# Ledger of designs, part 22: VHH binders against Extracellular exo-alpha-(1->5)-L-arabinofuranosidase ArbA (arbA)

Target 1, 316 residues: Extracellular exo-alpha-(1->5)-L-arabinofuranosidase ArbA (arbA), of Cellvibrio japonicus (p95470)
Amino acid sequence: KQVDVHDPVMTREGDTWYLFSTGPGITIYSSKDRVNWRYSDRAFGTEPTWAKRVSPSFDGHLWAPDIYQHKGLFYLYYSVSAFGKNTSAIGVTVNKTLNPASPDYRWEDKGIVIESVPQRDLWNAIDPAIIADDHGQVWMSFGSFWGGLKLFKLNDDLTRPAEPQEWHSIAKLERSVLMDDSQAGSAQIEAPFILRKGDYYYLFASWGLCCRKGDSTYHLVVGRSKQVTGPYLDKTGRDMNQGGGSLLIKGNKRWVGLGHNSAYTWDGKDYLVLHAYEAADNYLQKLKILNLHWDGEGWPQVDEKELDSYISQRLK
Below, E stands for the ipSAE of ESMFold2; O stands for the ipSAE of OpenDDE; V2 stands for 0.75 times the mean of E and O plus 0.25 times the DockQ between their complexes.

## First folded at step 11 (VHH; framework vhh_sonelokimab_d1)

Design i6 (from e1 with S106K; at its last look DockQ between E and O 0.64; V2 from the best seeds 0.00; counts 0 for: pae E 4.1 > 2)
Fold by OpenDDE, look of step 11:
Structure i6 (fold): chain B 316 residues (1-316), chain A 123 residues (1-123)
Amino acid sequence: as target 1 above (316 residues)
Amino acid sequence: DVQLVESGGGLVQPGGSLRLSCAASGFTFSSYVVGWFRQAPGKEREFIGAISGSGESIFYAVSVKGRFTISRDNSKNTLYLQMNSLRPEDTAVYYCAADQYWGKHKWGDSDYWGQGTLVTVSS
């Protein structure tokens, strides 16, 4: 049986890989080879204490985690939200280790990093992703729909925006200024993830719609910048803040709605981690780990055939 | 045809216990996340808890944590809700739901729903 994850992110502790997924409590899997995975734990056994204040109709699903290691600790960022609304917040929980067998294993929720409020904010506080720049400053990118994707500087303990605050818009799609600010609109962009490689920062984003089985239109686009704050330009030189984005992977009839990626360099090799809906399995989401390559101009490439060749195994 | 059929509801005194069951048919039960919701009169539907396909991952709402237990038997295509220490505020119609996606962004838009079973907690 394949691992059925959504919005996967991954990290390593020692010789063990850990995979995090959207869902009730944030599901965690472990692996020694990134192929065979076992259930490890949940980050939460019950809803965050503040979840229903932010989202009164909270349904138990914690969205789109990111995992970041900093000064010997693991920071797990997650989102509380409601469909079609930007009544959302990104929280963070911290652990000393990812090994549940360790006596030091304990998730400590630090609470809300940022919160979006309808009519006040033209952004949605979901889909966090962490990146450190060349100077060691840590940033969070996030967002979906509305005004697009944002980037802000984190404070030293990575739990709040730094003061004074520094924010940047890094990507967005067309949105009418006349549209009600409370509505998500048709700007189908979300799930930023930034990878530092070579001379550039690469911004990956998901365009289209997820979570609609065979009708999902999710796909990945990419731009790059020499600065973490942007501007991120696609292959044609178009700014991602001006609707730019170069197609990375779209999928096929067998694998649809793929996206919400993370990207990593491990042991000198680069990887693209994402979910895809398998047509042959009634469009159940599956983990995909693809090799990330670079062309002569430094643009990322993946082989779509690897959607068929990488098959995760969930073991008991 | 897909069916989710809840059972086990009824009248119970405060402090009492009930065990609800949800019998599933018409789909691959073990491949779905299944959960419980409830709706009290004049209130919005409330999430109670969910359990992964394998049964390894379980999540509870704060309102029921420590009192309710969710479990499943994939060999019987059945979801269970053990309710202990029941309170008057637990009075509601209880629904079971099945969803193929963990990360579904649409709230309350599960793939399949039961018709519900009434639980009344009253002296």
Scores: ipSAE 0.402, ipTM 0.757, lowest interface PAE 1.6, mean pLDDT 93
Fold by ESMFold2, look of step 11:
Structure i6 (fold): chain B 316 residues (1-316), chain A 123 residues (1-123)
Amino acid sequence: as target 1 above (316 residues)
Amino acid sequence: DVQLVESGGGLVQPGGSLRLSCAASGFTFSSYVVGWFRQAPGKEREFIGAISGSGESIFYAVSVKGRFTISRDNSKNTLYLQMNSLRPEDTAVYYCAADQYWGKHKWGDSDYWGQGTLVTVSS
């Protein structure tokens, strides 16, 4: 059986890889080889204390994690939301180690980082991803539908926005000014992730719709900038705040709805991590770890044949 | 044909205990995440908790943590809910549900649902 994940992110501690997935309490898997995966733990055994205040229909599912190592600590960011609504918040929980057998293993929730409120905010506080710039400043990207993807400075503790606050719009798709602000709208963009490679920051974004089995239209686009704050430009020079975005990978007959990626450099090689819905298996979402290659102009590429060749194994 | 059938509901005094069962048929029970929900009259359905296919992981709603215990017996295709220290606000119809995976964004459209069993907590 393959590993069923949604919105996968990964990190390494020692010789062990840890994989985090959307679901009740955030499911954690571990592996020694990134192919064979074992259940490790879940970050929450019960809901965050503020979750039902933010989302009254909350049912224990935490969305769209990101995992970030900083000064010997592991920061796990997560989202509370509901489909079609921007009554949402991003929280953070912190651990000294990811090894559940360690006496130091304990997730300590630090509460809400940011919260979106309908009518007040034209953005949706979900889909966090963390990036550090060349000056050591740590930023959070986030967003889904509405006014698109944002980036803001984190404070020194990485648990709140910095004061004074600094926010940037990094990508968005067209949205009618006549659209009611309470509606998600037609701007199908979400799930930012930023990878530093060479002199550029590469912003990956998901366009289309996830989570509809064979009707999922999700696919990945990319832009780049020499500044973490943007502007992020695609291959034709078009700004991602103005609808720019160069196709990186999309689905095929066997693997549909690709999106919500993370990206990493490990041992001098670059990887794209995502989920894909398998047509032959009732469109269940499966973990994919693909090689990122770089063309002569510095743009990332993936070989779609690797969708068939990477096969995870769920142990026990 | 897939079926989930709850049993074990009834009338119980506050502070009492009940054990609910959910018998599954028509699918590979051990490969599904299964869980409990409840719905009181006039209220929205409330998630109680869920357990992974192998039983490796269990998640509880805060309202029942420490009072309710979820377990499963894959050899009998049965999901259980042990309810202790029952309160009048636990009065509801209790449903079991099954889904092929954890990695979704909500429970409400689970693959399969039971018909429900009534639990009444009253003096």
Scores: ipSAE 0.317, ipTM 0.689, lowest interface PAE 4.1, mean pLDDT 89
ESMFold2 (binder alone), look of step 11: mean pLDDT 82; pTM 0.833

## First folded at step 12 (VHH; framework vhh_sonelokimab_d1)

Design j1 (at its last look DockQ between E and O 0.66; V2 from the best seeds 0.00; counts 0 for: pae E 4.3 > 2)
Fold by ESMFold2, look of step 12:
Structure j1 (fold): chain B 316 residues (1-316), chain A 122 residues (1-122)
Amino acid sequence: as target 1 above (316 residues)
Amino acid sequence: DVQLVESGGGLVQPGGSLRLSCAASGFTFSSYVVGWFRQAPGKEREFIGAISGSGESIFYAVSVKGRFTISRDNSKNTLYLQMNSLRPEDTAVYYCAADQYWGRSWGDSDYWGQGTLVTVSS
């Protein structure tokens, strides 16, 4: 009866909250209270024109959305990939409103933002997340396995990398030099998300393996930097490009694994949004919206008991 | 126990029509995205389309758009595929599936039917 989501991101328009999920065409839900959710729409009614070139076995699933408001428009970033491969691309579609009842409601696909090619690129072009810095420059973080997580400047209309391009590595885990470049490998890191709080940018990342039922090891780590470009350091001062990352939250008996978070400040309070695998319900992924607290040293904290107290309701 | 059972396959002439059904049991049908796939002889399984739990949103593969219609009746736990203007290239075993979101794709972790054969030939 809960909302089944994967890779949840949220935004609001007026008095309505919109939730975006991995799924065929990107699934969209709406809510007035962030607890009771109703199906709203799918962003795509048929595949992006380039999807089958990137993934010949494309099955309608678009992965790992992010939603970003900029100058009166809603930018929905999405990923096309194949399991275990970095033949991938991040695209973007744009809408003037999220309300399907509006005559202005229309998703306009703007095509590929970036694409990864095996053996050319030691990174995987999925899992986008958008952050604006203190100067109004908009950046995209992304990445999954391989050489880890990257950040690059977006151009003025937010549909392509800026020219000249500016790219940064922001986190990665050790990868054996013996591993063939075509394989995802042992560097189990993905799904970056950056939140600005006080003097710091906080980089959240998912470590471990998602999507393995009871064998999922997925959990969240965090580092921070005074510059959006990094270096992102954990609580011990270790660089996230060198294996650093402080545990934020991990699974338990009831919620075996969790991750792929987003994070927001709403009405002066901070929230962590993620999916968690429910053991009692065949390990299906459930939406969690948790309070994000800050300790005396400025590090984020989550009370894991809130995994049990937040229960979404899917309206039919 | 989860079960998906396709029916309605058969032999039809080019230009003809067929309606396939997929009866679901053992899970909360209305909560799942469900979809159709087909596998032609000697080829990989091909995604045809998917429909939201509420039935309000439908996604079609380019190869069938305008000829095939997906619908569902949640009160009967049944998914449908109306196939019109059939071509010899539509000859395949047709499968229904229910998406559990595991692995970010339709795969062994999802619920699958056993298939129903559609043959388009004169």
Scores: ipSAE 0.281, ipTM 0.682, lowest interface PAE 4.3, mean pLDDT 89
Fold by OpenDDE, look of step 12:
Structure j1 (fold): chain B 316 residues (1-316), chain A 122 residues (1-122)
Amino acid sequence: as target 1 above (316 residues)
Amino acid sequence: DVQLVESGGGLVQPGGSLRLSCAASGFTFSSYVVGWFRQAPGKEREFIGAISGSGESIFYAVSVKGRFTISRDNSKNTLYLQMNSLRPEDTAVYYCAADQYWGRSWGDSDYWGQGTLVTVSS
């Protein structure tokens, strides 16, 4: 049986890999080889106390985690939202270790990092991703639909925006100015993830629609910038903040709606981590770990054949 | 044909206990995350809790944590909700749901029962 995950992110503690997934409480898996995975824990046994204030119709799914190591601690960012709405907030919970057997294992929720409010904010506080720039400043990228993807400086504790606040728009798609501000609109962009590689920061984003089984149209695009704040340009030189983005991977009839990726350098190799909906299994989302390569111009490439060759195993 | 059927509802006094069951059929029960919801008159549907396919992961709403316990028996294709220390505000129709697709929400594609009424009143 494959591991069924959505919006996967991954990190390592010692010789153990940990995988985090969207879902009730944020599901955590562990592995020694990144192929065979065992259930480890959930980050939350109970919904955040503020969840229903932010999203009155909160239904238990915590969205789109990101895991970030900083000064010996693990920061797990997550989203509370309602589908199609920007009644959302990104929270963060912190742990000393990811090993549940450790006496130090305890998730401590630090609360809301940012909150989006309908009619006030033309952005959606979901899909957090963390990146440190070359100066050691830590940033959060996030967003979906509406005005697109945003980036802001985190404070030293990584729990709030830095003051004074510094924000950047880093990617967006077409949206009518006449669209009701409460509506997500036609700008089908979400799930930013930034990877530092070589001379550039690479912004990965998911275009299309997720969470629709066989009707999902998710696919991954990418742009790059020499600065973490952008502008991120695609292969043609078009700004992602102006609708730019170069196709990285779209999937095929067997693996549809793939996206919401993370990207990592581990032991000198680069990887793309994402979910894909498996047609042969009623479009149940599965974990995919693909090798990330770079062409002669420094653009990322993946082999779609690896969608078939990488098969995760969930061990009991 | 997919079916979820809740049972065990009824009238109970404040402080009392009640155990609900949800019998599933027509799908591979063990492959689904299943959960409980409730809806009181004039109120929105409220998430209560969910349990993973294997039963290894359970997640609760704040409003019921410490009072309600979710469990499942995959050999019987049944989901349970043990409700203790019941309060008048727990009065609602209780629904079970099944979701195989963790697509960020319990969507229209999920399976739902017809509900069972729980009334907590002195």
Scores: ipSAE 0.789, ipTM 0.900, lowest interface PAE 0.7, mean pLDDT 95
ESMFold2 (binder alone), look of step 12: mean pLDDT 83; pTM 0.842

Design j2 (at its last look DockQ between E and O 0.72; V2 from the best seeds 0.00; counts 0 for: pae E 3.4 > 2)
Fold by OpenDDE, look of step 12:
Structure j2 (fold): chain B 316 residues (1-316), chain A 122 residues (1-122)
Amino acid sequence: as target 1 above (316 residues)
Amino acid sequence: DVQLVESGGGLVQPGGSLRLSCAASGFTFSSYVVGWFRQAPGKEREFIGAISGSGESIFYAVSVKGRFTISRDNSKNTLYLQMNSLRPEDTAVYYCAADQYWGHSWGDSDYWGQGTLVTVSS
């Protein structure tokens, strides 16, 4: 049986890999080889105390985690939201270790990092991703639909925006200014993830629609910038903040709606981590770890065939 | 034909206990995250808790944590809700739901039960 994850992110502690997924309480898996995975834990046994204040219709699904190591601690960012609404907030919970057997194992929720409010904010506080720039400043990218993807500077504790606040719009798609601000609109962009590689920062984003089984249209686009704040340009030189984005991978009839990726350099190799809906399994989302390559111009490439060759195994 | 059928509802006094069951049929029960919801008259539907397919992961709403226990028996295709220390504010129609896909609202979940009424009153 494959691991059924959504919006996967991954990190390593010692010789053990940990995988985090959207879902009730944020599901955590562990692995020694990134192929065979075992259930490890959930980050939350109970909803955040503020969840229903932010999203009155909160239904137990914590969205789109990101895991970030900083000064010996693990920062797990997550989203509380309602589908199609920007009544959302990104929170963060922190642990000393990811090993549940450790006496130091304890998730401590630090609360809300940012909150989006309908009619006030033309952005949605979901899909956090963390990146450190060349100066050691840590940033959070996030967002979906509305006004697109945002980036802001985190404070030293990585729990709040830095003061004074510094924000950047880094990607967006077309949206009518006449559309009600509470509506997500037609700008089908979400799930930013930034990878530092070579001379550039690479912004990955998911375009299209997720979570619609075989009708999902998710796919991945990418742009790059020499600065973490952008502008991120696609292969044609179009700004992602102006609707730009170069197709990285779309999937096929066997694996549809793939996206919401993370990207990593491990032991000198680069990887793209994402979910894809498997047609043969009623479009159940599955983990995919693809090798990330770079062409002669420094653009990322993946082999779509690896969607078939990488098969995760969930062990009991 | 897919069905989720709740049972076990009834009248109970404050401080009392009640155990609800949700019998599933027509789909691979063990492959789904299943959960409990409730809706009181004039109020929105409220999430209570969910349990993973294998039963390894359980997640609760704050309002019921410590009082309610969710469990499942995949061999019987049944979801359970043990409710202890019941309060008048727990009065509602209780629903079970099954969802195989994450990242969306339970409102779009694959399957819902018809509900069972729980009344907590002295």
Scores: ipSAE 0.727, ipTM 0.880, lowest interface PAE 0.8, mean pLDDT 94
Fold by ESMFold2, look of step 12:
Structure j2 (fold): chain B 316 residues (1-316), chain A 122 residues (1-122)
Amino acid sequence: as target 1 above (316 residues)
Amino acid sequence: DVQLVESGGGLVQPGGSLRLSCAASGFTFSSYVVGWFRQAPGKEREFIGAISGSGESIFYAVSVKGRFTISRDNSKNTLYLQMNSLRPEDTAVYYCAADQYWGHSWGDSDYWGQGTLVTVSS
């Protein structure tokens, strides 16, 4: 009965909330109350024209979406990849509205934003997340394993890197220089998301491994910076590019593998949106929307009891 | 014990139609994205399409869009593939699979059927 999602991101249009999930074609749900959800649509009915070039075994899954509103348009970023490889690309498709009943509803794919190539790139072009800085410049964070998480300026139409390009490393874990560059390696970090709050940008990242049912070790860490480009420091002052990261939430016996969060301020309140694997339901992934609180030192906190109290309802 | 059992394969002439079924047991069928794959002899497995647990989101490979229709009946724990306008290149063993979103792809840890042969020849 709950909403099954992976890598959830959300946005609002009018009185309606829209939820986007990894899966064949990117599944979209809608809700009036963020608890009761209906199927809305999918972003792709068939593969992007370049998908099989990037991933010859493409199986319908488009990964790790992010949704961003800009100048009256909705930008849906998505990833094409294969497990364990950095032969990957992030694409973008654009719509004027998220309401499928509107005559203006039409996803228009704009193609590849960035692409990673084994041996050429020590990064993996998946897991996009968009953040605008205090000067109105729009950035994309991304990354999974390899050399970690990166941030780059987007061009004015948000479909390509800006020229001249500006790229920053924002977080990474130690990777042996002896490891072959084509291998993902032991640096278990991915899925950046940046939230602006008060004087700081907060970088959330997923550490560990998703997607192992009860053996998933996925959990969330956080660091912060006064600049969108970093350096992002944890509670002890350790740089996230040097292995820093303060634990935000890791789950419990009933809810395992918490990760790939997004974070939002809606109507004056802050929320963490993520998936969690439910032990009682064969570790199937479920939507969680949790309250994000702030301690006296300005660090985010989540009450693990809310994992049990937020229960989505799949309508119909 | 999880089982996926395909049926409905056979010999059909080009331009013909065939309906495949995949009977599921041993898991909560409605919680899974399920899909169809095919493999011609000596070739790699090819993705055909997938349908969400609720049945509301359906995705097709370009090679079959407009000719094949995927559906599911959660009350009968059954996945279907209606194949129309069949061509000789559709000849393959067809497999059903049940996947979970966490894998970001279909792999060995997912549930797979044993396959049913479809032969399209004149």
Scores: ipSAE 0.391, ipTM 0.747, lowest interface PAE 3.4, mean pLDDT 89
ESMFold2 (binder alone), look of step 12: mean pLDDT 83; pTM 0.838

Design j3 (at its last look DockQ between E and O 0.77; V2 from the best seeds 0.00; counts 0 for: pae E 3.1 > 2)
Fold by OpenDDE, look of step 12:
Parts: C-alpha cells; sequence; structure tokens
Structure j3 (fold): chain B 316 residues (1-316), chain A 122 residues (1-122)
C-alpha cells in the first residue's frame, strides 16, 4: 500500500526521514530510505484553541504543513482555513525532536503567525513555506488565489512577522478588480515553495485546481530570481507576479492533479516532493519523490516517468 | 451503494454516557478517514473528531476532548463515538462522515449518515 499524503513536506533527523501531510492533526510518517514509510505520529491531537475563532466552520483538516529546522528546533507551520474562503491563519508548533520515543518529544503550539480576514486582506493565509536567504534571514512564502502569493520576513523567533514588517508579492494570476474581495476568484495559484540553488532562488507554485479527484487540474510552474524577494521570472522573462510561470510538470492520465510540491537538496542531489492523484486508485493522492535535474540554463527538470517508478510503501 | 448509518442516540441525563455507532457499507471503509459531527437546532454543524483509516491517528475538537473517544473497527466497518460526562450543550443530531481526500474539507463530496439524535436533559 502506498502512502496517501497531501501537500507533503519532508525533513531529516539523524538517519530518519520524516514526512508531513495535510489532514486531521497533520500526519507524520518516518522512513530510513524514503521509500518505506511508517506512521510516526500526528502533530496535533486536538484542534488549535484559536482555530474556531479564525475559521468558525473548521472541520478538523489542518492544511499544508511546512517543516523547518532552526537552531536545533523543528518548526512546523500549518494552516487553519475553510475551503474557498480566506478566513485563514498560519500557525506554528515547535518541537525539539521528531522522534516520538525521545523524552524531549513534545509539540508546543506557538499560535498564529498571520491571519487573513475577508474584505480586509486580499490574500489567504495558507500554504506556508520557509526559506532562508543568503544572509540568514528567514522568510515565509504563502498564499492562494486572491491577490496571489506573498512573502514576508519572519522575526528572530520564527513565530511572527518581523518588525518593521516587510512584505512582497511574488506571484499572482489575473483577477478582476471588480470581484468581491471575499471571493477567491479565478487566480488559480497556490502552494509556493522556494528552493535556493546555484545563483538563484526558484519559486515553485501550483496552478489549477486540487482536490477534485479526476477533475483536478493541478500542475507545477516555476520561476527564478537572484533575490529571495523577487522578481521571479519564468523562462521567457515574464514576472510570476504578472502571471508568469514556466511549466515544470503536469502529469498524465495515470497521475493527475499533481502539485503542492516541496523541493530539497539532500546529500548533493535535488528532489521534488509532491502529491499526485492516482487514476487507478480512485484518484487517491499519493506521495511522489522525483529527481530534480537542471538543464544547461539552470532550469529545473523532472522525468514524468518517475511518477510510475517511485512507489512509496506504507508499512505497518 | 454507499451508506452510513448512525445508531445509539437517545435521552440521557447530564453526566451520563452514551455510545454511538456508525455502520458503513458500499465503500472500502478502511481507506477513509471517518469522523463525527453534530448539529444542534439553530446552530451550524460542528466538527467533533476524526480517525484515520488505520485508526492510528485521532483528532478531536476542543469542545469534546477528554470526554469523547473516537474509535473504529475496520473488520466491522464501524465507527464509534463514546461520549462521557455529557452536558446539555451536547444535545444535537450526531452525524458520521467519511472522507478519502485530504486537503479540502468535509463537504458535499463526502459520505454522510442521516444522523442520530442525542438529548442531554435532566
Amino acid sequence: as target 1 above (316 residues)
Amino acid sequence: DVQLVESGGGLVQPGGSLRLSCAASGFTFSSYVVGWFRQAPGKEREFIGAISGSGESIFYAVSVKGRFTISRDNSKNTLYLQMNSLRPEDTAVYYCAADQYWGKSWGDSDYWGQGTLVTVSS
């Protein structure tokens, strides 16, 4: 049986890999080889105390985690939201270790990092992703639909925006200014993830619609910038903040609606981590780990065939 | 044909206990996250808790944590809700739901039962 994850992110502690997934409480898996995975834990046994305040209709699904290591601690960012609404907030919970057998294992929720409010904010506080720039400043990218993807500087504790606040718009798709601000609109962009490689920062984003089984249209686009704050330009030189984005991978009839990726360099190799809906399994989302390559001009490439060759195993 | 059928509802005094069951059929039960919801008159539907397909992961709403316990028996295709220390504010129609697709929300695309009434009153 494959691991059925959504919006996967990964990190390593010692010789053990940990995988985090969207879902009730954020599911955590562990692996020694990134192929065979075992259930490890959930980050939350109970909803955040503030979840219902932010999203009155919160229904137990914690969205789109990101895991970030900083000064010996693990920061797990997550989203509380309602589908189609920007009544959302990104929170963060922190642990000393990811090993549940450790006496130091304890998730401590630090609360809300940012919150989006309908009619006030033309952005949605979901899909956090963390990146450190060349100066060691840590940033959070996030967002979906509305005004697109945002980036802001985190404070030293990585729990709040830095003061004074510094924000950047880094990607967006077309949206009518006449549309009600509470509506997500037609700008089908979400799930930013930034990878530092070579001379550039690479912004990956998911375009299209997720979570619609075989009707999902999710796919991945990419742009790059020499600065973490952008502008991120696609292969044609179009700014992602102006609707730009170069197709990285779209999937096929067997694996549809793939996206919401993370990207990593491990032991000198680069990987793209994402979910894809498997047609043969009623479009249940599955983990995919693809090798990330770079062409002669420094643009990322993946082999779509690896969607078939990488098969995760969930062990009991 | 997919079906979820709740049972076990009834009248109970404050401080009492009740165990609800949700019998599932027509789909691969073990492949779904299943959960409990409730709706009181004039109120919105409220999430209570959910349990993963394997039963390894359980997640609760704050309002019921410590009082309610969710479990499942995949061999019987049944979801359970043990409710202890019941309060008048727990009075509601209780629904079970099944969801295979994480990352969205519980909604129209999910499977739902018809509900069972729980009344907590002295």
Scores: ipSAE 0.685, ipTM 0.867, lowest interface PAE 0.9, mean pLDDT 94
Fold by ESMFold2, look of step 12:
Structure j3 (fold): chain B 316 residues (1-316), chain A 122 residues (1-122)
Amino acid sequence: as target 1 above (316 residues)
Amino acid sequence: DVQLVESGGGLVQPGGSLRLSCAASGFTFSSYVVGWFRQAPGKEREFIGAISGSGESIFYAVSVKGRFTISRDNSKNTLYLQMNSLRPEDTAVYYCAADQYWGKSWGDSDYWGQGTLVTVSS
């Protein structure tokens, strides 16, 4: 009965929580208590009009959503890609409400935000996550393998890069110069998410490989910076653009391949939201919502024993 | 052991209708996203659509939206594809699949049927 999700993100409207998952059309669940979840809707009933142009092998899956509230609207970012390729794009669809019973409920697709092209770009346009800085500027982080994780300014309506464009590299792992640009390579980093807490921006990233059942090595690392643009440094002071990253949590025998986290402060408490593959259930991906604690030096901590506790369930 | 078995294929004239079934066994059918694919001679396998475990959420490829309907009956462990307004380009072997990974893509590690042939010609 555990809630099945991949790449989970959450938001709240009124007294209702909404959870978004990778899958055909992006699956949406709702809950009053973050424990008992029921199906709500899919954001897309058919492929985005541009999906097969960007990725000819598109198979219905929209990847790695992020949900962001701005000026009374809900922005749902999503990715079109194919496994192992950087022929990809991030799009955005917008809604006035998340309640499907409302007469105002309608997902309005705004098209492509950014697109990566093999040979042209040494980065992969997937895994968006939105962060607003202390000055009200909204940024998108993104990236998977290749040249790593990037951050750029969004324009005023949050549907395109700002003009003039401003881009930053925020994390990357070493990639062999001998690798063909079309190959993902050995730089196993993706899925950035930035949380502001106290004096710092915390960059979470997924290292390793998802999606390999019991062989998945996916785990979470963290660095922090006083500037949203970085540099993001780990606990030892090493720059995440130079391979830095402090372990936050990794899986165990029962719960493999932890990653693609989001992180939230809700009602004064902090949470880490992620997926994990359950060994006892054919490695199907399950929602985890874990308590995020902070040590005396301001670094996030998660109790690994919480992995073995079910904290959500599907009702319908 | 997991089995997915398609049936209901055959010869049909353009503009006609055909209903395919996919019988599932060996796994908890109602927990899986299941879908339909097709492969025309000399072409790559093409995604047609998918339906959630509960049956409440359905996604269609642009090429078939409005003409094809996906449904499931969890009490019978069966996935269906109702094909209307058939065209010669719908000629293909049709496969059902169950997504073992609710995640990024359909691949070799998922459960696949062996296919049923649909021929649309005069």
Scores: ipSAE 0.428, ipTM 0.762, lowest interface PAE 3.1, mean pLDDT 88
ESMFold2 (binder alone), look of step 12: mean pLDDT 82; pTM 0.828

